VH-VL binders against a2bn08. Designs and how they scored, part 3

Target 1, 238 residues: a2bn08
Amino acid sequence: MAEARLQRLLRVYVLDTSALTDTRLRSLLGSGSLDEAVRRFAELIASVRIAYGVEVYMPPTVYEEARRFLLSNGVTVQSFEALAAWITIKPPTRHEIRIPASIVRDYVEEVRARLARGLRVAEEHVRRAFEAGGLYAAETASREARREKLGAIIRGLRERYREATRHGMLDSVEDLDAVLLALEVRGVLVSNDEGVRRFAEALGVISIDPPKFISVLQGLLRHSKTGGVAREEAHSTS
Below, E stands for the ipSAE of ESMFold2; O stands for the ipSAE of OpenDDE; V2 stands for 0.75 times the mean of E and O plus 0.25 times the DockQ between their complexes.

## First folded at step 1 (VH-VL; framework fv_emapalumab)

Design e7 (at its last look DockQ between E and O 0.01; V2 from the best seeds 0.00; counts 0 for: pae E 16.9 > 2, placed apart)
Fold by OpenDDE, look of step 2:
Structure e7 (fold): chain C 238 residues (1-238), chain A 123 residues (1-123), chain B 111 residues (1-111)
Amino acid sequence: as target 1 above (238 residues)
Amino acid sequence: EVQLLESGGGLVQPGGSLRLSCAASGFTFSSYAMSWVRQAPGKGLEWVSAISGSGGSTYYADSVKGRFTISRDNSKNTLYLQMNSLRAEDTAVYYCAKTYRYFDWLSYGMDVWGQGTLVTVSS
Amino acid sequence: NFMLTQPHSVSESPGKTVTISCTRSSGSIASNYVQWYQQRPGSSPTTVIYEDNQRPSGVPDRFSGSIDSSSNSASLTISGLKTEDEADYYCQSYDSSNHWVFGGGTKLTVL
């Protein structure tokens, strides 16, 4: 039973959006473009599905997000469809999935802490703006210079605020759906988001990053080719 | 009409610094990745650097990595190339170029080129 | 990383057809990843072929791109050669690190 479970675990994968949008995807698949990477990825998934029965899942919410992202970044509809043909779109059964209250509590505390950090970032940038206003007074600085400085402060605020509040945290329903689906199907979550992976781990869901996922799939195919050549050579000598 | 106009080229001594600018017009500047490409006298085209539309991602050729810095001011529709520690082999006409599509990554080629600005590094 | 190799020069008479090759040293070549640029003497480069062998507006249909997977090469074909076609031609693609890679260029002389 344990061995069968382990085998199943290694054959079932759930992708979040980052699994398809990872910047390393091109390099991992030896492609020159994201479009080519997606096509190669489709072929890879097709091959392992046929050869080993590997199952790849994606929640509908993740699917839509990935679709929008990939198409907006130069991936052709044909390439995307080629990939989608080998992915099973399945929503998690949210109303049946139980989450321990301790995990929810921890999550709430984390959110609270991050909100507090965000507020501090905002306060700091208000102070900076105030100080800058003194340096760029209407009498001494051009309108353009003041506008430029304000723009820089706002950009800094947005970046720092995002980092303080969202970075390293489960911050989207799409990612949550991916984790829940992985839990439900007893699959391995594929994600490059540390916050998502930590949340998954708390639920007992195994996660790997996209490079590891690609490595595993490629490894499976390499072993299948070597086994076939050995069989053909054995038949020719008899 | 899409237009790109380079400026800032000139004569500089080895080890010196120079800042190039590229003024863009006729399109939504912040939506497109931009690149610098150079051409030494009598030689072919060489990619130098690229930057995403938002400026969040930058890329460099190995030959200029650590010495050159690409940046942009989307409020001014201007692309920049800060060149430090200049060498004789950096002598070239420098072109700014617009990519075909807007995205955070450089996945596609260039559709519009500037007229170029000459940088000469000589003692 | 890969290199793109082009012939140094090609020549042909007006009205004829000429083909310029661009061979990728490693990895698979694909049409949607190859661009061709024309550079006339004393001028800036202009795009003649881009994504999936498309022609920009203003480029004559005499210009066409193709891919040969067997030789891992892209080709620019110019039919009905004209004197104004005399220029340097460069192929370009991308490596896995998002670096742009140019061929060495081909000088086309119209005889």
Scores: ipSAE 0.000, ipTM 0.456, lowest interface PAE 16.1, mean pLDDT 86
Fold by ESMFold2, look of step 2:
Formats: structure tokens, sequence, C-alpha cells
Structure e7 (fold): chain C 238 residues (1-238), chain A 123 residues (1-123), chain B 111 residues (1-111)
């Protein structure tokens, strides 16, 4: 049933920034560089749009974010423009999009829960620092040992705080725009960002990650090339 | 109030198939990930499968991959587990469960469990 | 993949406090939420702690959860033990591949 539902939606996709910046793109597209991966991605999208009329959208906010990232990481302007030529840049119609109030309410509750988790992580690490201060007093440990222990506690705090509050949360306007556009155009959201996908799914928007997106497009091309070429050849010989 | 009602269990021969259902009520079903958890007689809890609120992402324990398929129909507020190629070791009570919050990828915690439905695989 | 290890059984007298441990074999216990479930004989599980230390409505405040990063473990603490607390208790978390893992369970006996 999941495959059947995905096939019914094979025509419309919305990309967030991660769909273009996913570190797996180079290997998934069989490319030696990120620049080559972007060119091959452009070719893949172009071929599927021509063969099947697939629509690929991106909000302007996501487009600018992706452009900045790719150009700063060795992608040429020419390669990026070749990709962008096959993506429809469209802002979500924010004033007309409806979101159930219960979903907004639940989002607010999730933010509050994450803030509370972050506070608990901070309190736990304050307690650890207090205990370490008793063990690493000047009379029992060097200044360097005390500094190293404090540094380890702070590193642990930063790691756990980020995991408790930021990981898997929708927290940017760019990501929200991608979700809103996918809702508006009734398209499949392509993202590897856990928070973006979870928010989209809460709104009933189907989402897939970039590797699955590439696999779907490649599968469509295998069908198109085999079927179209074989049909044309048979027609010519009959 | 939130309620989960499993059905579809029964006695089946090895190699057979069963489809479990879980009827949900009292919450916005499509906003929450759902899970199947099983418990063999006299044994502990074992996670079986999970599905995102939209149904777009599915996860399986290694012991059931390729044999079981989780799905949901959000228009009917129903969660399903299709179990194929059943084995004696699949004999268990199967529970469905709802996650705590609509952003469920950070938390796999469950707040409501169903009553369970017994699946017996025996020659 | 990782495992969650619980003691097989624990016992204590009514009115006392018991702590059930849940040790994670690899990766940090604090990086992923830990849940605790109670299962009384003949019943389906019920959640007594979710997201490390949160109690669902209706769970008495004598149930508490905590995380100890130094031992890489979670703990369920039940104070003021009552005979009705006699049950199996399971911890649960998930790994980086989004698989849920249960501990083996702990039989709590109230003597």
Amino acid sequence: as target 1 above (238 residues)
Amino acid sequence: EVQLLESGGGLVQPGGSLRLSCAASGFTFSSYAMSWVRQAPGKGLEWVSAISGSGGSTYYADSVKGRFTISRDNSKNTLYLQMNSLRAEDTAVYYCAKTYRYFDWLSYGMDVWGQGTLVTVSS
Amino acid sequence: NFMLTQPHSVSESPGKTVTISCTRSSGSIASNYVQWYQQRPGSSPTTVIYEDNQRPSGVPDRFSGSIDSSSNSASLTISGLKTEDEADYYCQSYDSSNHWVFGGGTKLTVL
C-alpha cells in the first residue's frame, strides 16, 4: 500500500534545501565531485520531466539557501543554473494556506517540551560540574586537570542540549516554506531533515528522503527508456 | 478519551498469513506515529514495526523484515499489520500503541496501548 | 545496534523505595529518550514514565525516572512501595537507525 500511494504521487515533488545538499548525492549519482553530482541531478530531473511530465518545485527561500551552500562548496554557477532550469521556483501562498489549529497547538506543546528537556540537561550538567569541583579542587588536581574536566562537562552539555532541543525540530522559515508549498501543490516533500519531514507528515504531506527520491526518478527512467525505445523500434519494423 | 482496539488474531499454520487491525479513536490519528509490539507467552516485550503519521515512512525489526508489512488508512483511523510466512516464533500477543507527541521521530515513547490480540502459529 | 540490560528481578518491602536500572550497551543513554512500562499479570502494558522522567496523567508521583550518564544507565525509582506495584517493568529506547529496543524486563516483587 505504501508503494501504491507513492506511485500515485510520482508527478509532483517539492524539494527542501537538504534535497540538494545531502552529502550522499555524490555517491548516489556516481559522481567524483559535488559539481558533477549537481549536473547529473539536473540531467536526471530534466529527463524525468520530459518523459513523464513530473513537476519539481522549490520555494524561493529554499532556492537561495541551496544556491549559497552549493556555490560555496565548489559547485560552478553553470552547473547550478543547469539544475535550477528544471526546478519551478514558486513561493507558497501563505495567506491562503490552511493548517488545522490542533496541529499548530501540538507544535507549540512540542516546543515547550523541548525547552523543558534542554533545561533538565543543563541542570544535570550543573550538578556534574559541582561534583567535579569538589573532586578537582586545587589541593587534589592541577589547574590543567580542572580545565580539562570542565571542558569535557561543557562539551557533554552542548551535545545533549542540541539533541534534546534542536534535533528533529522544524525551526526555520525556509523549511516551513517547503512544507507549506508541498501542502499547497499536493506534492511529495523531499527532505532528509527529520523535523521538516515530521511536521509535513503531521499535516498529511507525504515525504521521502533524497536517496528514495533519486531511486524513484531512476526507476521512472528505466521504465521510460525501455518502453519508449522498444515501442518505437517495433513500430518502425511493422 | 484515546482508545486503541486490536483485532484479527487467531490460530494459523506455519507459512500462513494473518492481517491485524487496530481501530483508533479519541485523537487526530494522522498526526501520530503508530507501533506494533509483541510479547511471546512468558517472554518480554519485542518491538515489531512502526509507521509515520502519513504512512510515508515504515520501520521493521530485523526478525520480521520481508514478511510483515505495516500500513495505515488515515481516512478510517485504522492501523494494520499484514503478517506473511508466519513461523512458530511469531506466536505472541500483538499490541498496537500510539506515540506521545505529533513530532514522533525524536521520541518513540508510547502513551496508549491496546488490549492486544493473540496470534498462535502452530502445526 | 545496542542492548538495554535490566536486572531479572528485584524485591523490596512495602513502604520502601526500589530502583530498577537499565544500562545501554553502546552509545549514550542520554542521547535518546528512555520510556518505562509497567505490566501487571494478565494485563497489557501501561506507560509509567516517558521521555526519561515524565509521568502520564494518573501515574502516582512516587514513580520517577532518571538518567545517569556516568554509568550509561536509566533508572526507574518507585518510592512508598505498594503491593499493587508488583509487576514486570520494561525500559525502552531507540537507536540511530530508528529501531526501538526494549530491555529484558524486571520482575518487581513486593514482600
Scores: ipSAE 0.000, ipTM 0.439, lowest interface PAE 16.9, mean pLDDT 83
Fold by ESMFold2-Fast, scan of step 1:
Structure e7 (fold): chain C 238 residues (1-238), chain A 123 residues (1-123), chain B 111 residues (1-111)
Amino acid sequence: as target 1 above (238 residues)
Amino acid sequence: EVQLLESGGGLVQPGGSLRLSCAASGFTFSSYAMSWVRQAPGKGLEWVSAISGSGGSTYYADSVKGRFTISRDNSKNTLYLQMNSLRAEDTAVYYCAKTYRYFDWLSYGMDVWGQGTLVTVSS
Amino acid sequence: NFMLTQPHSVSESPGKTVTISCTRSSGSIASNYVQWYQQRPGSSPTTVIYEDNQRPSGVPDRFSGSIDSSSNSASLTISGLKTEDEADYYCQSYDSSNHWVFGGGTKLTVL
């Protein structure tokens, strides 16, 4: 059996940037401000680390991205560093991490397929623009009305192109570092990005979204209030 | 080479429960998302549920959400579908299916299907 | 949450070409990939087209797929029709919630 490995998976977490930039963080922690939410999150992580040995990691690239976002949105340096004090900031050991060539091949094929899909989206919108232009030439339409119609078509193209090419894809170094670190420490990835989660799962890394992560941590602390049963459960099941 | 073999189907009364299994061989099971697709006698295909390679993400059709649970045991190369609160309209052949790709499993569909197992819900 | 609509049945003579349509009720057919599955009587489904117009290894080139945004439809075209092509054909795509959606199926009869 892989009992020790299973227990480690349930007590080790790696945070993606989305874990700290999720707009639900304020409501999930019962806070009136993002700064207060960050402080409460720090208290929550500290509590589960002390009581249950729960380890939380984040790569330096994610740390810097999260720091920039939070400080730009009213979080104080003191509050952020209080949170970071309970998180292990560690880069993945990239030169030692190996992934199967089959996974790289499939990723390359996926990129190719999405580029082809993006071309189809572009071709469709060229057709729409051509047809719309012909229609407006037949009427006494103002330059302003014609600009608005063209603008709407371009906005539609950009939205559908992004959906076709970027949605559900791993597309940043910060995201890759989080996945690689989770693989290295044999932990659970905390992310609400579908592309990051799909890539992690292809590598055998379990992922959970930020609301579920917070619920799990709060659940651990609530169970400690049920006495001996909670203590026994916490020690016998990770 | 790649094979999927379903089992666990049978006759069950309305309100009852049944667990389906799908034994996989010939590929790295944990690397691929798996799905259950059903087909009522003389009717079309209907997607039921899907699960990611690691088991971390699950998806359900609205008609079965809250009643069915998809799961997998990667150490045994086996996919499961726990069906609770069964209704007459759940009567169908249930197929286990493997997705084409592990990176975008929902976009590319299925490449390998099992033989199916019949579930009949009647009194 | 949309529907994919296919004709109930189509029929054609051996050697001719047949086209089966798959129309999306809301949102663009081009928003997500379309797959096509073939199911012969008494058999499990098999894939004949994936990613709108790609053929799996072993599927003959007389099978082709296309997307027509003007009618909001995908089409499966089978040329050089053979008796062994007689089967039910299903289109499939997915919605924004990543739920898979199947068409109702088309029974192809080769006379």
Scores: ipSAE 0.000, ipTM 0.507, lowest interface PAE 11.3, mean pLDDT 83
ESMFold2 (binder alone), look of step 2: mean pLDDT 90; pTM 0.924

Design e8
Fold by ESMFold2-Fast, scan of step 1:
Structure e8 (fold): chain C 238 residues (1-238), chain A 123 residues (1-123), chain B 111 residues (1-111)
Amino acid sequence: as target 1 above (238 residues)
Amino acid sequence: EVQLLESGGGLVQPGGSLRLSCAASGFTFSSYAMSWVRQAPGKGLEWVSAISGSGGSTYYADSVKGRFTISRDNSKNTLYLQMNSLRAEDTAVYYCAKDYLEWYVEGYYFDYWGQGTLVTVSS
Amino acid sequence: NFMLTQPHSVSESPGKTVTISCTRSSGSIASNYVQWYQQRPGSSPTTVIYEDNQRPSGVPDRFSGSIDSSSNSASLTISGLKTEDEADYYCQSYDSSNHWVFGGGTKLTVL
């Protein structure tokens, strides 16, 4: 009983874009480039699909986003399509999927709070930049030092604004489609995005990060290798 | 590079007065807000006071308001804390700290701290 | 005015991850930037995180900061714990009156 449930949870996965763009992917697959990592990832998925019936899904919106990112970062069309060939590309059946109104309400409330916070962040940094670059204050510093301080303020604004409005938030159609598809196929969501994972778990969808996903798949293949090797030492039991 | 060196600490009787100094080097002193932060033995950090780069604005924690005065001499690159009506509760290591952002005292972090000077208020 | 509350102590083994919370008593934690300082025994504090989640040059990426509006708290997360991370950690923010507020501090023991 428990074994059957565990097998289900380990054999159906849905990828969001972060599963294919995670900066750790290259290291986890033992490759020197993203292109090589993508090819090795394709081999890994093919192997577990053939040997264990593991199903991997992604919605078309994630496919398009991942393709655009990977191709712009040195991955060849051939390598990407080799990976995609082992992934079932399927949209969620949006008109049939239901979610509790309480989740929608909480989401709307969070969006409004973040918009107000973003405006405050912008106003604060405008004030800081004015003081740093103002006529009376700026005269005591060199032009180079003043430009560096302004650059730091602008970097702070951009990072803080992103933190206030987007970080930890479900804010893309691609991410939503991945969660909805995972709910529909009763699979595990693979994502390193905290906001996406929180939304998925609120709906009862189990999520794991890309390193854990790779580890699980590699573990399945190691189990196969171990089972195929005869033990040298015998151990006597009752 | 940036250096902040506190001095003036020591043993003083309750009700007494003491003046702390912080000598700054390695940056344009008059362009940066400065703060005093203290730490009682075995306790946490407590912000005490802040002063804008020009000296035109000063801020104080409620626990020291009316007793302590923060000031600066930009010609000497030196920050001061005049402490009056000292209490046993004022016993602490006093740090001077530099604000990161030029000409703005609100809410930026302390990028450099001095080594601290010990003030002991006891009989 | 507000207070920032931290746990008094936390302990964890080398290689593991620890999270230290900093909860604001009134007003939103997100209203003002949160900084984190590290103080080793006998030393002055040094900044490990500024503006909620930024790292100064020289601070390892094992250190990260975050804000959670639902619990009205900020968090410092240290992954891959090393013995040299053993220190007191302080959160700090400010209010609209330009008053700096420090948390009570958390003693991290790496055992």
Scores: ipSAE 0.000, ipTM 0.388, lowest interface PAE 15.6, mean pLDDT 82

Design e9
Fold by ESMFold2-Fast, scan of step 1:
Structure e9 (fold): chain C 238 residues (1-238), chain A 124 residues (1-124), chain B 111 residues (1-111)
Amino acid sequence: as target 1 above (238 residues)
Amino acid sequence: EVQLLESGGGLVQPGGSLRLSCAASGFTFSSYAMSWVRQAPGKGLEWVSAISGSGGSTYYADSVKGRFTISRDNSKNTLYLQMNSLRAEDTAVYYCAKEGYYLDYWSTEYFDYWGQGTLVTVSS
Amino acid sequence: NFMLTQPHSVSESPGKTVTISCTRSSGSIASNYVQWYQQRPGSSPTTVIYEDNQRPSGVPDRFSGSIDSSSNSASLTISGLKTEDEADYYCQSYDSSNHWVFGGGTKLTVL
């Protein structure tokens, strides 16, 4: 009973951008370069699709985002398209997908809380800049010292604002599309993004990280190799 | 001038109920989240409950969940705390507290004004 | 959930400087703002520091706040101690689970 459900869950996956941009991808696939890792990932997905009917999906928005990232980080167009050839690129049917109003309400509340926190961070740094500007208005303060102080305050604002507003939150159309597609195809979401995974799980969508995803696929292939051995020479596979 | 005036405290037996009120003036009441904070005799401050400016969101400390209900009537500028199934450990002075940042209904992290407090004693 | 730990009591002579610490048990002290409240006997708390280091109007510049991420602590520093500073002091922060957390309080005695 649980095994039948597990087999269904192991057959359909949806990738978000983080599944293809995870900085560990090179080491997870035993590769010397990111380009080689992408090619090995393509081989892995192709192998499980052919042998077990494993379906891997991603929305067009994720495809475009992952493409931009990988191409800017040394992956060739040929290697990326070789990977994409084994992935079904499909947008979620947004007008037909239904989600509970309670989840939308909770999300709106979180967004509002984070925006308010971000505003407070901004106000604090405006205050700091005003006070620093007054001090550096003296004739003895150099232009270079004033620029350096202002730069430090702006860097502090950007770091704290990002932490307050974006960390652990679903904040992109690409991520939302991945979650909605996973809900639609009744698949497992593959993501290394805390906010994306939390939102997916609230909708009842099971999520795993990229290392676990690769481990599962590699495990399926190992099972295939050992399944054909004679009983006299091997322990039971089941 | 911001004023917070509390009422409704008193002596009640374990298992009993009380309703506390806090009458607010001097600010746009509906624009600010409000909280109840308590202090047991000779002990420290403990946050009890919070409510958003609109009344749409409520939050509770684990020790009072399921027993206490926070609410507000923005037309009357009044905050309420309905306390049910009272226990001896609920004995405390209960303060009405206004959150500090007026554009932050849910996320204001501090209290800029406090009421005078109202004593709740739960004893047989 | 996390706890904020303060020393039970501190004491110092008039005119001297005292520092009260507030240590967060889990998660970074810098993850959320820290406030400090002063409560004199028989009175309601009043804010002396908000958002780590800001002073409300009417609070003397003798009061200052700071954050030290290495010790995972916030500190309230009161310089030029006066007898009217004698009170209980509470730190307070916010948990992202929508909970407001208070420290246990520190009794400041000025002798």
Scores: ipSAE 0.000, ipTM 0.389, lowest interface PAE 17.1, mean pLDDT 82

## First folded at step 6 (VH-VL; framework fv_emapalumab)

Design o6
Fold by ESMFold2-Fast, scan of step 6:
Structure o6 (fold): chain C 238 residues (1-238), chain A 123 residues (1-123), chain B 111 residues (1-111)
Amino acid sequence: as target 1 above (238 residues)
Amino acid sequence: EVQLLESGGGLVQPGGSLRLSCAASGFTFSSYAMSWVRQAPGKGLEWVSAISGSGGSTYYADSVKGRFTISRDNSKNTLYLQMNSLRAEDTAVYYCAKSYRYFDWEYYGMDVWGQGTLVTVSS
Amino acid sequence: NFMLTQPHSVSESPGKTVTISCTRSSGSIADNYVQWYQQRPGSSPTTVIYEDNQRPSGVPDRFSGSIDSSSNSASLTISGLKTEDEADYYCQSYDSSNHWVFGGGTKLTVL
């Protein structure tokens, strides 16, 4: 059962937003611009779909997120739609998908732990602000200098709070939809997000990062190309 | 989507009492100091009272000290103003306002205001 | 306790710049932050400037605030005046007794 399921999974992929926004995309696809990289990615996906029946899926929530990012970073509408044309865009059937209660329980406990960490981060920054305010109570401290110092502490709080509560955690609807769709279509999740991948693995969903995904697809086409070269050489001798 | 909605205003006789409520939504209520600010018909804004996020500190304008009591119920996201011994000069629209800072000791000003509730003190 | 004094009214033509002053009667204007509120007829006040010179999200950059310690005053400056800027404007500060003080308000008319 497991072996047969794994064989199907190797031909079906579900993309997270990070699969289309990874900064390594340009280098991996050998292009000088993000727009060119997106066009080459479209060609790569089209080629493996036609030659090997590899299917690539994406939830509508991920589609919208990826589109917004790429268009704001120099990708044309034509290039993005050319890529999207080779991707099956469909939402997960949420009401039919089942998640084991043990995983939900573990997730809830992790959320509690992260909320506690976030509170400790907040308390530390309140302490820092209080101490900084005490120093600036001196007659020579300007109001503007006090405001700049307080602003820096607040920015530090926001950054550390986000890291304490969000890093390595599944915390967005887009990410959840990608995992749920991968579970539904029995596919491999393509994501560069540690929290998303951890959650997917807990559900038994295999995940790979975008560089590995591109490498796998290029590898499939290289094997096809090697066979073609050998046949061409054989014909040239006749 | 921060919202503040006042209620409890109305017509009351001099010497009477009213309790105003302000229902808050869209923010972490307990993290912000809250104020009551009033405006008599055709007149300017006058600060009435303020309460810290925890409810541990309360402040009053001299004109209402000893007669008004500000309080909050953080479990219900609601701010209150108990007004006793009302006078004709207390006639005003009463606004609920949220401090823009989340520090209990830092009361720099207001960033969000409710729509106000009219209190009329007349015989 | 201190008082904040504003002019009762100011008028200016569309496209011009207007400045509304707010003078503190005792203690330094620089001792505590000053906020500015806009109130259109029949509406609740809205904040246009906080902490002397900061603009809330959504407030146009035509609105600016400043502090002048020599005159013990805060100022609200509105450039490129538009008819929708017609409103009452209030300054507000905080004293060391934990009291909020409002200025008397200035009626801005855009002619």
Scores: ipSAE 0.000, ipTM 0.369, lowest interface PAE 22.4, mean pLDDT 82

Design o7
Fold by ESMFold2-Fast, scan of step 6:
Structure o7 (fold): chain C 238 residues (1-238), chain A 122 residues (1-122), chain B 111 residues (1-111)
Amino acid sequence: as target 1 above (238 residues)
Amino acid sequence: EVQLLESGGGLVQPGGSLRLSCAASGFTFSSYAMSWVRQAPGKGLEWVSAISGSGGSTYYADSVKGRFTISRDNSKNTLYLQMNSLRAEDTAVYYCAKGRYTYWGDYYFDYWGQGTLVTVSS
Amino acid sequence: NFMLTQPHSVSESPGKTVTISCTRSSGSIDSNYVQWYQQRPGSSPTTVIYEDNQRPSGVPDRFSGSIDSSSNSASLTISGLKTEDEADYYCQSYDSSNHWVFGGGTKLTVL
């Protein structure tokens, strides 16, 4: 019984952007280029959909982001659309999806904490810029050197601020849509993004990474050759 | 006043099981993440497991993953740690600790229980 | 996954100031809050600093926390040392891989 329920769960998947931008796609699909990997991925998804009714979804926001990334990295429009043809592109019905208020409260608390950290990072870099400016105000360095020093401090601020506020956080509508769609279709989320997976798991959504996803689909196709008996696990009680 | 009271510790043989409990009072239990942190005799603190306020998310240290299960009963204001397949290396004082924030894990432990000793030996 | 490295022990005379460092092995120290816990022999840990530099009510203002991103470390500074400050001190932070990480602990001796 538990196995039957798991088999139903393993037949519906939702992809987030990271599932299609994973740099390991080339090696995972045994391909020499990202374009070839996308074509092989399309063939794999098509095969499991036709043979076993495996459904693969992605929200429009993920579709747009993945399309931009893949096309800018050598994937042709034709190859991407061939992949998209076998994926159901559907937005989550946000107004009908319900989540516990406790999860929203927890998320708001985390946002507050991260904004406070970001403010401290900003304050520290303002202090550094002020101190550096004081040293250079005496013309102990050229104007160009002072501008370069300021630029370095600003770059450091931007990097540390991003790390403090965004790293490991559910912070995009694309990520949220993928999680909400997975919850709605009762599917498995495919993502290698830790923040997305943490949020999904908080909602009770099972998540797997792209290598595991590809392995599951390839395994499904291989075992079809051993006949219907391989689908039904019989206990050896006789 | 916030109070956390652990119980359930004791002597158990390798391969055995034990369930720890932590009774919480003085705050809205369901609004806060909870953790278990252990300390082997004469050693430092080691985080073991965490659970979100709702109980919807659970997290485990690699050393206990697959063997320990954290859970909570918000109606009873009680946190649990089910420990299976115990090893000598699991011998430690186990502390119940209250998180400041309820989600995402970037929280700190603002209140700690007194600890309960778990000894795994033959 | 990262480690937080503390000195195993530090010592200083009463009335002086001591600083205990906590260095993060990977990722920025600034990316997550750092807390500091005090544990006296036979007692449970107690928070002395949270969110890098905040003091809980009841903790003396001679305890302070700071972050130094250039050395990728956090520091706990205790001024006006008293004998009752003798304890083990632990720093703690969070890895965005869902791990809470403690430093190895520093034994503070005041003589």
Scores: ipSAE 0.000, ipTM 0.423, lowest interface PAE 15.0, mean pLDDT 82

